# VHH binders against Cell division control protein 45 homolog, part 8

Target 1, 359 residues: Cell division control protein 45 homolog, of Saccharolobus solfataricus (q980j6)
Amino acid sequence: MVKRNSKEIVMEVFLGEPNNQEIREVVRNVYSKDNLCLSAYYSIEPILFSFIISKNTKNSFTLSFIPEECETQIRLDANGKWIIDNKKKYFLGQNSFCSYLPITAEDVLPIVSCIITSTILDRRSLSEWELETIREMEKFDMTIEKNLKIPAYKTLPAFLSLMFSLDPYIPGISGNRENAISLIREVNASEISKLEDLNESQLNTLLFRIISTIVKENPKFTRDDIITDRFFYLDYDILELAFSLIYSFDTIGSNEILQFVLSSSYAEALISRFRQTLSKGFSINSIENKQSYYIVETSNLTSPLLAQIILLQLQKIRRDKMIVIRDNDRLFTSRFFIPSVKKEGLIKIDDRVKNLIGI

## First folded at step 1 (VHH)

Design r10 (framework vhh_rezetamig_d1)
Fold by ESMFold2-Fast, scan of step 1:
Structure r10 (fold): chain B 359 residues (1-359), chain A 121 residues (1-121)
Amino acid sequence: as target 1 above (359 residues)
Amino acid sequence: QLQLQESGPGLVKPSETLSLTCTVSGGSISSSSYYWGWIRQPPGKGLEWIGHIYYSGSTYYNPSLENRVTISVDTSKNQFSLKLSSVTAADTAVYYCARHGYLDSWEYDYRGQGTLVTVSS
């Protein structure tokens, strides 16, 4: 079977459903190792998974981004995710690696952040297994509620939640302070109103405006894409935290993920940094389609991975080429798109880098 | 530029082994960044993943085909191959070889033109 859910194609697969209990036991064994060498692909989810496990490793921990360098491996292929340990291969489907980790009070925030980040990068909804895993976290200060998929609606004025929304990207509103404020005024709400302060009529008008705006660029967008399960750990919006992790990983590097895993309070630094960037406003100004990469011109949001997330929703690219950001005649990408280049954060595309990656 | 080309017989008898080779040109198969795989499309159906291989020799197979499939790599010839044993009429399909990265391996960077294999007496 081939399934299309935008410009992306999912390969026909007859792998069957993951044996989730067996995989959980495998992950528990890996989690408990005194010495661990782990091969992973370079992305936020594998790195979060790896670092959460590394906290439990008593003697030695090595993380390699070269496939098959280590005996224990986490891999992505055409069909989904795999864990390899003791020469046996375990298929996870699309389930986050982190959905199989032991749930502890200390690791709830990094585990749930990993799962939600996985759904964003995979462009999918939570599986039943993942949702049940998160429900187990309710004993550790997790709150689950049904609400709008816009960031930090409990703590920010509604216009900022709209302005800061990257998935869903709301054309003309996301990144535009004036238009976000205008929309709130149009529904007869105060500029300082939070989402909870809106009555049913105001909420219905707002929801209609958001959906109708998005549908113009993405005709498959539905009510179920904006009214979703929303997850909070204490006052942290996990959706906002996931995008904060994506941003810092992409623009600074994996050390940001490590700091977060080692100390949950680092979430505040991640969120603050991301909000500071978004509060300047942002836009996607142009896109050029080259043979092996896309050139994206942006204002104020210099993150190749976030640009990809936005442009996939606008249906202006496929997930088939690296994303390059143009900033004042300079071209940048990140290690996410060229993992063989062992430099983290933003990587300037010069003649040496072009030669190395064959573009 | 990178190009993949399938080769092998277009007709295989039921119960025999189908053997196909993919020749890679314009790039090295000994890359740590990529997997090399086989996909097929039966008449009137969608694409079906068969399996793929890393240049080290490690293989990942569709479990529905695992008992009949062997994929191997020859880095000295810049080639990889597919053997599918005990074929039946259900194995009639266009077979493609493909390259995909471990970063986003559910999409293919490059794919061959495809070769039609008919299983018939």
Scores: ipSAE 0.000, ipTM 0.348, lowest interface PAE 13.1, mean pLDDT 86

Design r2 (framework vhh_rezetamig_d1)
Fold by ESMFold2-Fast, scan of step 1:
Structure r2 (fold): chain B 359 residues (1-359), chain A 123 residues (1-123)
Amino acid sequence: as target 1 above (359 residues)
Amino acid sequence: QLQLQESGPGLVKPSETLSLTCTVSGGSISSSSYYWGWIRQPPGKGLEWIGHIYYSGSTYYNPSLENRVTISVDTSKNQFSLKLSSVTAADTAVYYCATYEVTIGSGTTYDYRGQGTLVTVSS
């Protein structure tokens, strides 16, 4: 049985399927320019794409978040993603901009991280084009396997992979060390056991417990939502790295993405920082629905964007308003939600900011 | 609260130009935070994106409609408008004005939409 989403039907009716070969040729032409001005919308994916291209720009590179400032433009609209170059418009559907970049040994890690980050933010699965693009990376130490959608299961004890899971968010287990350990003990496994150390009976019991826990908040969640293609570059779990990038982008700013693009070893700093935050435990404690924004109280997870990702899975919010984190009596958001405020990282909502954003 | 309201004729003759206006209230059309656009739904069919405009006057049009469509802004009236030339019966649809925030990337849905206005192309 095949199901087609209304969004896919709309994209086919409006614009047809992307001409992926033509788009790849356009991106190669942009990639080869010695002088490049890029206009992009403010989000991790276009910034990552732009910084990867900037490494090949010899004379001048400008990145603008004003839609018409540059000849070459990276755009998002109600239908999906666009590249505009030399006045011609190329529709990508939902495909990541980075899926069209030349694949080199130096850029594999940022390219695949961009693609996986795109699927997280879009709340979608990989397209066939994106999956084929990632398969081309196998010649550069990329590995693909079917396994559980929990972070770093090859390198961490299974309870930590469960504790650190943000998508899927596992109610009562994600962010809770004691409950994650308890679940591993319940399937008769050692606290230090990795996922690979579990026999088939233990793994099936664990999987049943995870699914049964998630379906209480999301009745449509199934086995096929947690058993997915998993991607590793050397020792890096790309899912973990994507969330680490989202966290640092949201809480520190776009310079973290630039550092990562310039040096792939910066991935270790990103992952270490994120793991330090998650290892303290975390929770979503309260949600208030205001006219222009949601106020969210959290323990130890002070990322508006990650809070949105969790709360959408719990079906507690819609993707219709900015997310604001309350820390004591102070309110914070990030530039992802308020593009008119040209400040990176966490932005305190004071009277000036309220006036600027009209709340 | 940002509100959008369409206005224009419900009946247009073939070969004429369809003109619709969208009035924005609760926010400024001169905001760098929004695109302002038009979508339509023909009877029994899915939604079709027509185009959108940025406060600076930059326009982005559906390639299939590009030669017939003009979208413009009037900042003094806090309005934006659609002109669709050389209309035929195929242009019969409910027309919506719509907006989305430029940096709240979350997929393909508009953040705010008007109520819609039915336009019939008939002699």
Scores: ipSAE 0.000, ipTM 0.169, lowest interface PAE 18.8, mean pLDDT 84

Design r3 (from r1 with E100G T101D V102E T103V I104K Y105I G106E D107Y Y109G E110T; framework vhh_rezetamig_d1)
Fold by ESMFold2-Fast, scan of step 1:
Structure r3 (fold): chain B 359 residues (1-359), chain A 124 residues (1-124)
Amino acid sequence: as target 1 above (359 residues)
Amino acid sequence: QLQLQESGPGLVKPSETLSLTCTVSGGSISSSSYYWGWIRQPPGKGLEWIGHIYYSGSTYYNPSLENRVTISVDTSKNQFSLKLSSVTAADTAVYYCARGDEVKIEYSGTFDYRGQGTLVTVSS
């Protein structure tokens, strides 16, 4: 008996690199159209990209989630991202669509937020092109530094930064105020200390404890996964803002993205809402693997997208099925997982949805 | 058990069109969960993606090859095919047909299954 084994081929190793200058030119042409019809897939990045362009459309703008309805299209497949314009197809690899937009003082915040959100949802690092694009934003109050991939380390007490960390998810610490405070006390730091207030010995002990905790669920996690390029626009932590956008998009809908694009000050409301939710504490209590979906029981974190991000890090799920949240015996998903349902925010699992997912 | 099997001529003359067929057994090519494509490996070089097709007929090609490549699907025969026109000695390679998984976005850029491969030599 001979069984044929699956063979995995990494496309990124041999695919031609995107012609970034040509793509930038195509995006500039799309950006300047007087009348634009754009077909996109339903997700935060295409919606951010589309709404940024819509501000510069002179006569008419239409965003359609129906495949191939419009002449100009942005598409995602298992190989990566594509722009289609006038029947010509442009491969972007995994580069964010927003990395090709004209950089203006008004649009820096939504553009960089789009790029960072893209890396989170794609589970990847920034490309060289994306890093170069963000570096051009330094003339518009963007700051880049090497530091911890822990949210709001400049502005929050260290225990809150640890408690609010979703990627990396720190088992037993993320969502748990008591355990986060205990960890800070263990390294002999004050409860009101920020991460920047820690001396080298305290910081090294803390990092060792965090990494040791994460590797129990993810053996491939290393120091290089927690020390990375960090981005700030004024006082906004772009990593924190990106998760705030994911949360509001998933739980409220695309109108939150539109409001943010139209008014950068809306970032304050997005971050505040997200912090209020996380400050209550949160947990993932159980996971059930069904044939066509996962049921995830959570406390206080009612976002299917954020639950997926956490569970992928814990290696408890694959990105192969719909995520259904069970919260106080109510079952919900979001339009991200069932984009054919034209309802924004959290979608209650009813007979129509059960038929769609085959239950 | 899913099986992919390449078939076509082992020798093609310069300037002619290479035609290869992939026969799929143990799975349906009409499933929306998958895309189907071609990759090749020239002697002493790395793997090169040629292109892929969805059940709907939507095609995506390597930009360096797009003017010479056509991929098509025949759902009635559970087959898909590659045509590569105007071949030269540089097109000598082992050609693999492969399946990718649309639903597994974490496999972005990864073919999760491929055939055994078929050697194609371009020579007069």
Scores: ipSAE 0.000, ipTM 0.174, lowest interface PAE 18.1, mean pLDDT 83

Design r4 (framework vhh_rezetamig_d1)
Fold by ESMFold2-Fast, scan of step 1:
Structure r4 (fold): chain B 359 residues (1-359), chain A 125 residues (1-125)
Amino acid sequence: as target 1 above (359 residues)
Amino acid sequence: QLQLQESGPGLVKPSETLSLTCTVSGGSISSSSYYWGWIRQPPGKGLEWIGHIYYSGSTYYNPSLENRVTISVDTSKNQFSLKLSSVTAADTAVYYCAKTEYIVTGGDTVTYDYRGQGTLVTVSS
């Protein structure tokens, strides 16, 4: 995204709040088209939205990542998200495109995954509209509860849940098995206990330690950032699933999103792959600030997008610069940061790619 | 840089066969990573998918057009072609050749992120 002055943004666009019922009607009309052509920007949310529509279409559907190619478009600008249909423009604010899709038993998992992924990538909380939309899903095996924004707190040993936490990133604990175990020991809990097994005293001590650690690097972090609404579809932790989708999209490509939309059981493969990668431990070792990009040296964290999510929480980088990972003598990024390069997954930064992207 | 270029006659008579060729440069058509295909845009309407081909010769066609469409690939020339038979005025459109990494057949869905410049084909007597 290109940085703009607040005054310039305010002067350029005078936008009201989204008319959510009107937008829902527009999406239902798009969903019912005989032959749909959809132009989208390259990211997880537009791709999820498009594939959910496509699998439910009886007729021809085409998706283009070329701007303005199609009569129906989904766009992102400095002000937020837009749907354009037959030259009429509908402003969504920051609301996920997927929050306007028809809710069916078959599509609940990809729809809620899209909404939660959107909040992670946008670095925001759920809107009132999005929360109401998810509440409608409770009739389709969705569970909503107030709990810790720590992945898999019902299923994994507590130290693994802490070790696997990317947002919130817990300095010294995330990616570090020994320190995560040590923290569990400090609260007088068994090393094999799950977070949900902790008593009130253990939980309060743990929360104090986590928050105290995070606020040293991010002074704006509060208790409300870690105690939040948590979402489960059957036994799937939607927060864990959202990060699994981000990881596979970034390192493998958009076909992983397609497989997930076509088969909800593919969620197991996505989560398993992500857990296997995180179980090796991970760290961010150095950051080099270049004019248009950062070079980030990491251990075992090969996703440029996940590295960006961590570093934004540490206040070490700007969002408007590309993340490049250094692996020995090689530099690479992902299509998310250079969508003009028509290659899925991880992209090696060679002289040809440097020339194409102007660095 | 990869380039796709459409070529063929801009005017075709009703009932005849429309024949177009796409020339691929800056990359190989023999790649197992990509499907190569055709899409069109009639005046005042949205894009319509025609079909795609894998370098092995496997084809995927829009069911509404499948009785009239043949797509073929010539790996030695780095080209693929479209033949659309029994044309009518409804086939008047800008025709694009395109590259895609995956196809969803169950919903007649095709995704693409690169196309040629397009060529206008008018069906007229």
Scores: ipSAE 0.062, ipTM 0.592, lowest interface PAE 6.8, mean pLDDT 86

Design r5 (framework vhh_rezetamig_d1)
Fold by ESMFold2-Fast, scan of step 1:
Parts: structure tokens; sequence; C-alpha cells
Structure r5 (fold): chain B 359 residues (1-359), chain A 122 residues (1-122)
């Protein structure tokens, strides 16, 4: 037997590149394993990946969050993602776990949603492997086009797409119905106009106004951050669906992800719930920087994870502390920030929870 | 009714190339809805995916076999074919051709041929 030391493992990680086709084959073979046991860490992407595998396995399946119970293990670290299969380790780089799943007509929507959700949470663009993987989905009613990174621009009036935009967060416009309508009027367009109804001059003026507004808070924002590849499955905007998944996972829990994996039509319920929340208007009203957490006051958007996504764009926080939402005299976070607390959805911070997490 | 039928030699010598053809009847291979491919089952083992092809000619191969495998389509004959080079005794298996809506044809195939036994022996 050969004993591998930590130095050899570190050297392999830094010198090797992902063999994407080999990793895809490893994941494919998981579907046919006897007594499949999968260990995942608690986060939306590994859970989504695990539920897709569970739905498609033809053999006995067990999902565990305890590594010692499972043959197949999933691990994330600061330098990327790993799949561990019967003691062999496969480094994924930044690629989504879901980019290695077998692509079927039944799973195309949850797979692409997982990939796009991964890019949002990692604050990155799609890799070439991920884009190639999504291109394979074009035979299953996927459509890819270059357009503005604002949600549901094919189905909603443009002012609602602006109002509902969380990444990019458009200061003064996102969450503000009147200001979104005013911006459309300023470019001399009808209030009910969709993005496709704007002529080139109107579109260029709108784009300039959006970029100029964002750059005031985020000087690194460029044209290439708003004009991106956009993905649609039937009438579903995958960007909108990804944010809808983040919202429901954060505020309700992993069962919402399971329902979606088991039935792709559940996307309608997820999107409707999210749109209903956003239609009330929303805002970030104040931020307090405490030693071990941020306290954020919001109007109508009670999601710690979405608040983090917005505040990172505004450069008001770092990804260094948990987010706590203050709603009147009550403080809430979610399991995403305190995964050791076995409670899903919004978690009220009381004296017991403070003592448990050391704050 | 759609039917798939494998044809080719039942015996191949080590180091030579295995050539199999799948004839499709009752439906057209020129469809954007489906992949067409090959899977095999060695004696006493599970199903192994070999590869598949889209009607446009785009091919996808098992990485373990990609240096030895070629799949091609002939839409005029409504056929697709497998060539597996440098065969060894480990390539002895029942070979199936299959149609699938999904990429994972060994699990998602809706039609499969009856299978043809290929023995690699001198």
Amino acid sequence: as target 1 above (359 residues)
Amino acid sequence: QLQLQESGPGLVKPSETLSLTCTVSGGSISSSSYYWGWIRQPPGKGLEWIGHIYYSGSTYYNPSLENRVTISVDTSKNQFSLKLSSVTAADTAVYYCARSEGYTIEFTSDYRGQGTLVTVSS
C-alpha cells in the first residue's frame, strides 16, 4: 500500500486541470451504483445536485451530511469543488456540480437552474465547459441569446424587468416601481413597452442610464456585466428562476428545491411567489457592521442571502460575516449562514440561538 | 412501430476493428428529438455506454473508449454504425443499438435492438 501525504495532494490540486469528460463519466456511473450513499455539505447547489441524482437512481439511494456513512462525497473548499468517488478525488475548479450531470429532457430545467444559481452565488461568469454543457440542452427547448441581464424581459413590461433586477442591482430603480416607470418614460417609450419594443436609440439611452447609475456604487461594472448570454426554457427565464430558487431556499428551505426537482412545473409556483414579493417594492434601509455579523434593515425583502447579494454589489459589505435581517424588534438569519443549526428557512435569533452560535 | 436491428460479425480477432451497423425501420433517423447510440453488456457485468450520435453528425463517446471508437450516421440508408478498433478479449459483450431522448442512453433509451453477441477470440 502507498500512503499519500498532504503535500502530494496540494501539488496535484495546483498542477492539475479538471478532466471534465472523466468527471461527467464518474457522475454518470453514480446512477447505476449498488447501495448508493451520497454525502453533501448543506448549500443550495450540492443539495440540488443530490436531489437530481436521487430522482434518477435505479438503485437504493441514501443522502447523508455525515461523510463517514457514504461512498460518494461532495466537498467545497476555497480553491474550488471536489467530487470524491470511492476514495478517488476529482477537482472541478469553479464548475458547477450540476454541469457534470447526465442531460435528459426531464432534468434539463433543474440542471441549467443549478448551473446559473452556482454562477450567482460564486459571483462569476459561466466557464467554457458550463456554456458548452448548456448548449447541449438546445435540443430540449433551451434557447440562448445575448441580451440585457434583467429578468423576464420577454414576458414582462421593461419597467418590471428593471424593478425586479437584483443582480445587477440598479440603485434607485430596483425595487422602486415609480422610478422604473420614470426611466422608461425618460427614454421616450410607452410604460407597457417590452425590451424588444425599444428602438436602437431608446435601448442605447436606457443602457447608458443603467450603467451610469450602477457605476456610482460599483466602479468596476462594465457593459459586459449587463450584456450577457441569456437562457430560456420555454417561457422561463433561467436568471429569474435561479433567483426564485435562492429566495425559496433561503426563506422556506430545501423542500422547495426537492419539489422543483421532482416536477419542473413547480417553477411556476417558485416564480409566482418571488414576483409577488418583488411587486410590493423593496429596499435596503440600513446596515450595521457588528463584530461577527451585519444587521440589515429591509422593506419587503426578508431574505438574508438576497440581501448579501445586493450589498456585495453596492460594496457595503464583504463576504466575511453572516447577514441578519432586522424586522421590527426581531432578528432573522437563514441556515445558509448557520448550517450547523438544523432548522430550515428563516431562523429567529433569540438568546438561545445567540448562545449556540457564539454571538 | 419503430424497430432497431444490429448486424455485424459475431467473431472478431484480437487487434482488429469491430464494425456493427444498426438499421432503423418504422421511423426516421433524421430527427432533432433523438440521439442514436451504442451500449454493451459484457458477460456477468452491467451495461456500459459506448457513445451516441445526433442526426447532424455530432458525436459523444465514453472517455474510456474514445481513442478506439467511431460512430457514424447514414441518413440515406436510415442506419448508424459503430467501429471499435484494436479489440481485446475485454471487448467480448452483447452490443445493443438504442434511441434516446436523453444524453444517458443506457438509462433513458425508449427503443433498443435485440442485441448481438460479439466474441473476441483467435
Scores: ipSAE 0.000, ipTM 0.157, lowest interface PAE 19.5, mean pLDDT 85

Design r6 (framework vhh_rezetamig_d1)
Fold by ESMFold2-Fast, scan of step 1:
Structure r6 (fold): chain B 359 residues (1-359), chain A 121 residues (1-121)
Amino acid sequence: as target 1 above (359 residues)
Amino acid sequence: QLQLQESGPGLVKPSETLSLTCTVSGGSISSSSYYWGWIRQPPGKGLEWIGHIYYSGSTYYNPSLENRVTISVDTSKNQFSLKLSSVTAADTAVYYCARLGESWTYEFDPRGQGTLVTVSS
């Protein structure tokens, strides 16, 4: 007889590991509905999940950001992610909603982008389930390799990959063109060298310098945080695409996600727009901690959500308050932080908005 | 009760311009909450976004089609239109007009019933 107490059994059932096969069947049933009303929380992952399903809906599809408006719901609480369908609740843990979608050639790019975006926003690594799901995509032009977690290292000079790195944020290098070039020259590589052009000695020196730089601000950072599984769909770096989606969602709105789901070629527009912004250089210049929000001064990167991603890595904030960007005399946030406001993208904080959100 | 209906020729010759019109009934296109757009489905493939327009006239186009596509809106007729120039056999598809949300709700009902456009000589 094994010693089992009823509290251990209840906790195991209540907060257990996701039943991934059951959840996959639930999502398959939702995916196959002729008429679907879906209530979601306002964020990139639920929106991507919802729009992917909408392409398969025969008669009617409604996505609502009003809580509990629809019978089928996707929710986030302090414990993790939930799908509610036919009055039953299914716990996903931290697994991306998109990791349960049917894998098709048409939807590979939006599905994998959703999964990677989920890991960035949740500040976590891929689960075993999510990694297995992405491996199933290898038959549809996905490639997986182990390499540095810096964006677009196959297509950009290495200094730009370093300059454009937001997670990991490399203090003094990310957003700083001059310092990124200087680091590449320090390892005896040319300004136009791609990561693949560096020999073993140059790569080891570069890796050491990156880790040493990050560890000064984030002592918990390790080699395993920068040498990771990297995912490519055709020529698209999914890490770069995920940040491009975050940027356009935050600064323009949810319709950017819809356009991406409806047309894979829209990925080029998203990436181009993001690269144009990052190429100007960027910095976090100051932070003020107020009662209900953080005020952040930035150069060139006017994205409250990306500022939060950077500042969490620098240990300057907690994930407890809205981020407000100060641009000259104006204050901006995004709908991600005030989802009850019926405005997409960047929202200027004026007297009406202050009254509406209670600040 | 909002309904969208596509109208235009079902057959277009290669190199010519495809012209489709979407008529909106049961609601007004003069809304700050929605874009009005065109999507298509080639045989055996998924949906492809062509472009969309705001009632003010601001347009957004699929980069792969940008040089060939023009979308316009006529608020007085409650209509919006698609022109796709220099068509080829690759443009053969069912074309849908749709209302696209940018706020609290997204509805793909109503989208139009779709119109099959065949590009052939």
Scores: ipSAE 0.013, ipTM 0.524, lowest interface PAE 7.9, mean pLDDT 86

Design r7 (framework vhh_rezetamig_d1)
Fold by ESMFold2-Fast, scan of step 1:
Structure r7 (fold): chain B 359 residues (1-359), chain A 122 residues (1-122)
Amino acid sequence: as target 1 above (359 residues)
Amino acid sequence: QLQLQESGPGLVKPSETLSLTCTVSGGSISSSSYYWGWIRQPPGKGLEWIGHIYYSGSTYYNPSLENRVTISVDTSKNQFSLKLSSVTAADTAVYYCARDLSEYLFGTPDYRGQGTLVTVSS
């Protein structure tokens, strides 16, 4: 996870802007190697990047999470993202590793999903380079439009898009079917109306209600945080797909990412699973701040990483310690927070795990 | 000492289902540290990953092999198996069962069996 503070801002100015054309050439050379050993930090974006490259490696591909095991490395530090190849270091700033990959018809969906997932986990907007890279994908069935940052508004009734919104998290409405329906009724729209069915007056009232609700918990939230560039590949909403990837990575494991990279049609299974979970409703019921972790009680949302994304928006936690979900008397986290525990999906915190992670 | 041993018919007729079993000795299949899977090598070609199964029971398959693949586990016998349906001559290969470290998401298996040649012929 990237943290931004005053020291990082000073270091970014000192390091300068990424030489994007040079980095693209470096990635092209890595992509064309017959034998590739790649070491990476454990997270969704490096794993997506690595798996996309692995499809083009002819003889052997090894992905390691052990620092400096390989001559080619993808790394994260306090300043941002780095590619290291044959001891030469290339600074990417905050740009997604995937924004430098060759754009092909086969890989456009995993590449754009990687870029959007990167912005969610980094809690940032797209860079100019990333946006230009996505615009190049328009020749491969990508569409870009300016609209509300709520998931699947072209295919779902508007109340479900509101109910399913995790970033932005809309207090009292996200995860709450009754309140999402009530908001649609408040703007004098039918409960089954899609966003496109709303007239200008209805849409403006809806926008005002969403922004005013969020601002109560997050005073820094602005119109520009909800009216954004929206990306679609065929009928897939890339924002929805990115959250579906985060959910499956966190609750099932990295093999869900591999399956998606090997076949883009697996996106349907990822989205279906995520929608099934969200359609049950969800809430965050309590937060306890402990020395080494936060204990979070949730209804139906058993993803530690998604809980962190929500709680950061509510300004209830900092990005400083792991998230643990309490389910009855059991405590669970995921490998994202304890990557040294080599177990995929949700990890029960027992005496063995406590001893291994030093708590 | 971990050992992986493939077993199954060396000859399968076109359109039939190929069925192979991997017997694990010197270690338990019920471990959070490993995936248990199958890879194959057609004559004169490189290795092709077929799929693997994880401790949680989750299965992951190479989509280029379509929905013809099923991998299952029998913990009572410490075995896992591969079924590949609707075989053709293109499925002729040496088949290896393998153990992958969960720390290495893609790459060379930690251990593999000796391999078993499967010929698809009438």
Scores: ipSAE 0.000, ipTM 0.145, lowest interface PAE 18.2, mean pLDDT 85

Design r8 (framework vhh_rezetamig_d1)
Fold by ESMFold2-Fast, scan of step 1:
Structure r8 (fold): chain B 359 residues (1-359), chain A 122 residues (1-122)
Amino acid sequence: as target 1 above (359 residues)
Amino acid sequence: QLQLQESGPGLVKPSETLSLTCTVSGGSISSSSYYWGWIRQPPGKGLEWIGHIYYSGSTYYNPSLENRVTISVDTSKNQFSLKLSSVTAADTAVYYCARGEYDDWSEGFDYRGQGTLVTVSS
């Protein structure tokens, strides 16, 4: 069973379960419009959803981040996700907007990437509806198996999968090549061993060490949080791809998401870029809690959104303030945290930006 | 000042190969910081990514076009090119060349050409 919070309890009692068939029909009607105007909140999931729809639009497509500009709205509130179309409101719960899109061979990779990215940003597990949706993709080169939630374990040596793990973040191991190698040595495995090369005893010892390390910072972490459904499209690990999308969206901008939606082979470029960054090693060195923001000093991983993902797991912050990365004397954030500033990627905090965000 | 300019025939016969060239001015295609690609827009439809090439020579193509597309670079002329074989009327579109940037501090694609109309007709 997945853990429920107060928001999910309110949803179950007062809002009910999403009517998934009705929502699918609404999305199909939006998808089929010749002229489409979408108002969406600024985040990777609504942008992915919007770009997938834009490929089907015949005459014109407009994406706006102003809530009242378009009659069709993609919204997020404290209770969950909503589609508003012609003043009618459709509640999706926490389900990804992309789980309601038509599944085609061309769109399967961006759709599943959107769903998995949604679960990472929402800090949740897949819903039964989302799992059923992904199972429909098995006819389009999708593979589903139960295994460890560490990236690219089929293609990388196990120590790199450990080193590259951001969720779950493994304190002392994630971002640290030497400690990741040492952990593999501790289970009496070769440094070049892949996860599949480990015997049952080695795997059980590794799993115990990972869980024990995480639980020290996150007492609620369990075996069910690391042994989960894993998704692969051809040779791509969707978990790795989702983090690659988050990284490029946060540090470069929405055009990276557009290129990916228009060409699935762009996934290789996204993954290669992310692996290059992670292979340098990374760390979070300090955290300062200010009234309206957190200042985070990092080594090599300059992504405010990824820093938030790591720090939430370490119980060092709440999801209540913007994340600012400090690099020497410079302060940076991203549009995800200041969507009113119409600049994408990394944003240097100068006097103009300070005035806009009230710091 | 960076400028990208498409050139090639405005009319191509069905079953022939479309050949387009992008000439880069004010920047070098040999830089490891950038990648170079092609997109198209058929009349009344959205943008379609064709493919791109890295400074290393590595190419990535739209799977729906993969069997018909070749992208190449000529560093001596500061140009990159698109070849699309076995064209049909469905390949009629405005074709754009573009530059993208791979850097932790960048904003994604920063330049596109003005576009060139290619009509496939007998």
Scores: ipSAE 0.000, ipTM 0.114, lowest interface PAE 21.9, mean pLDDT 84

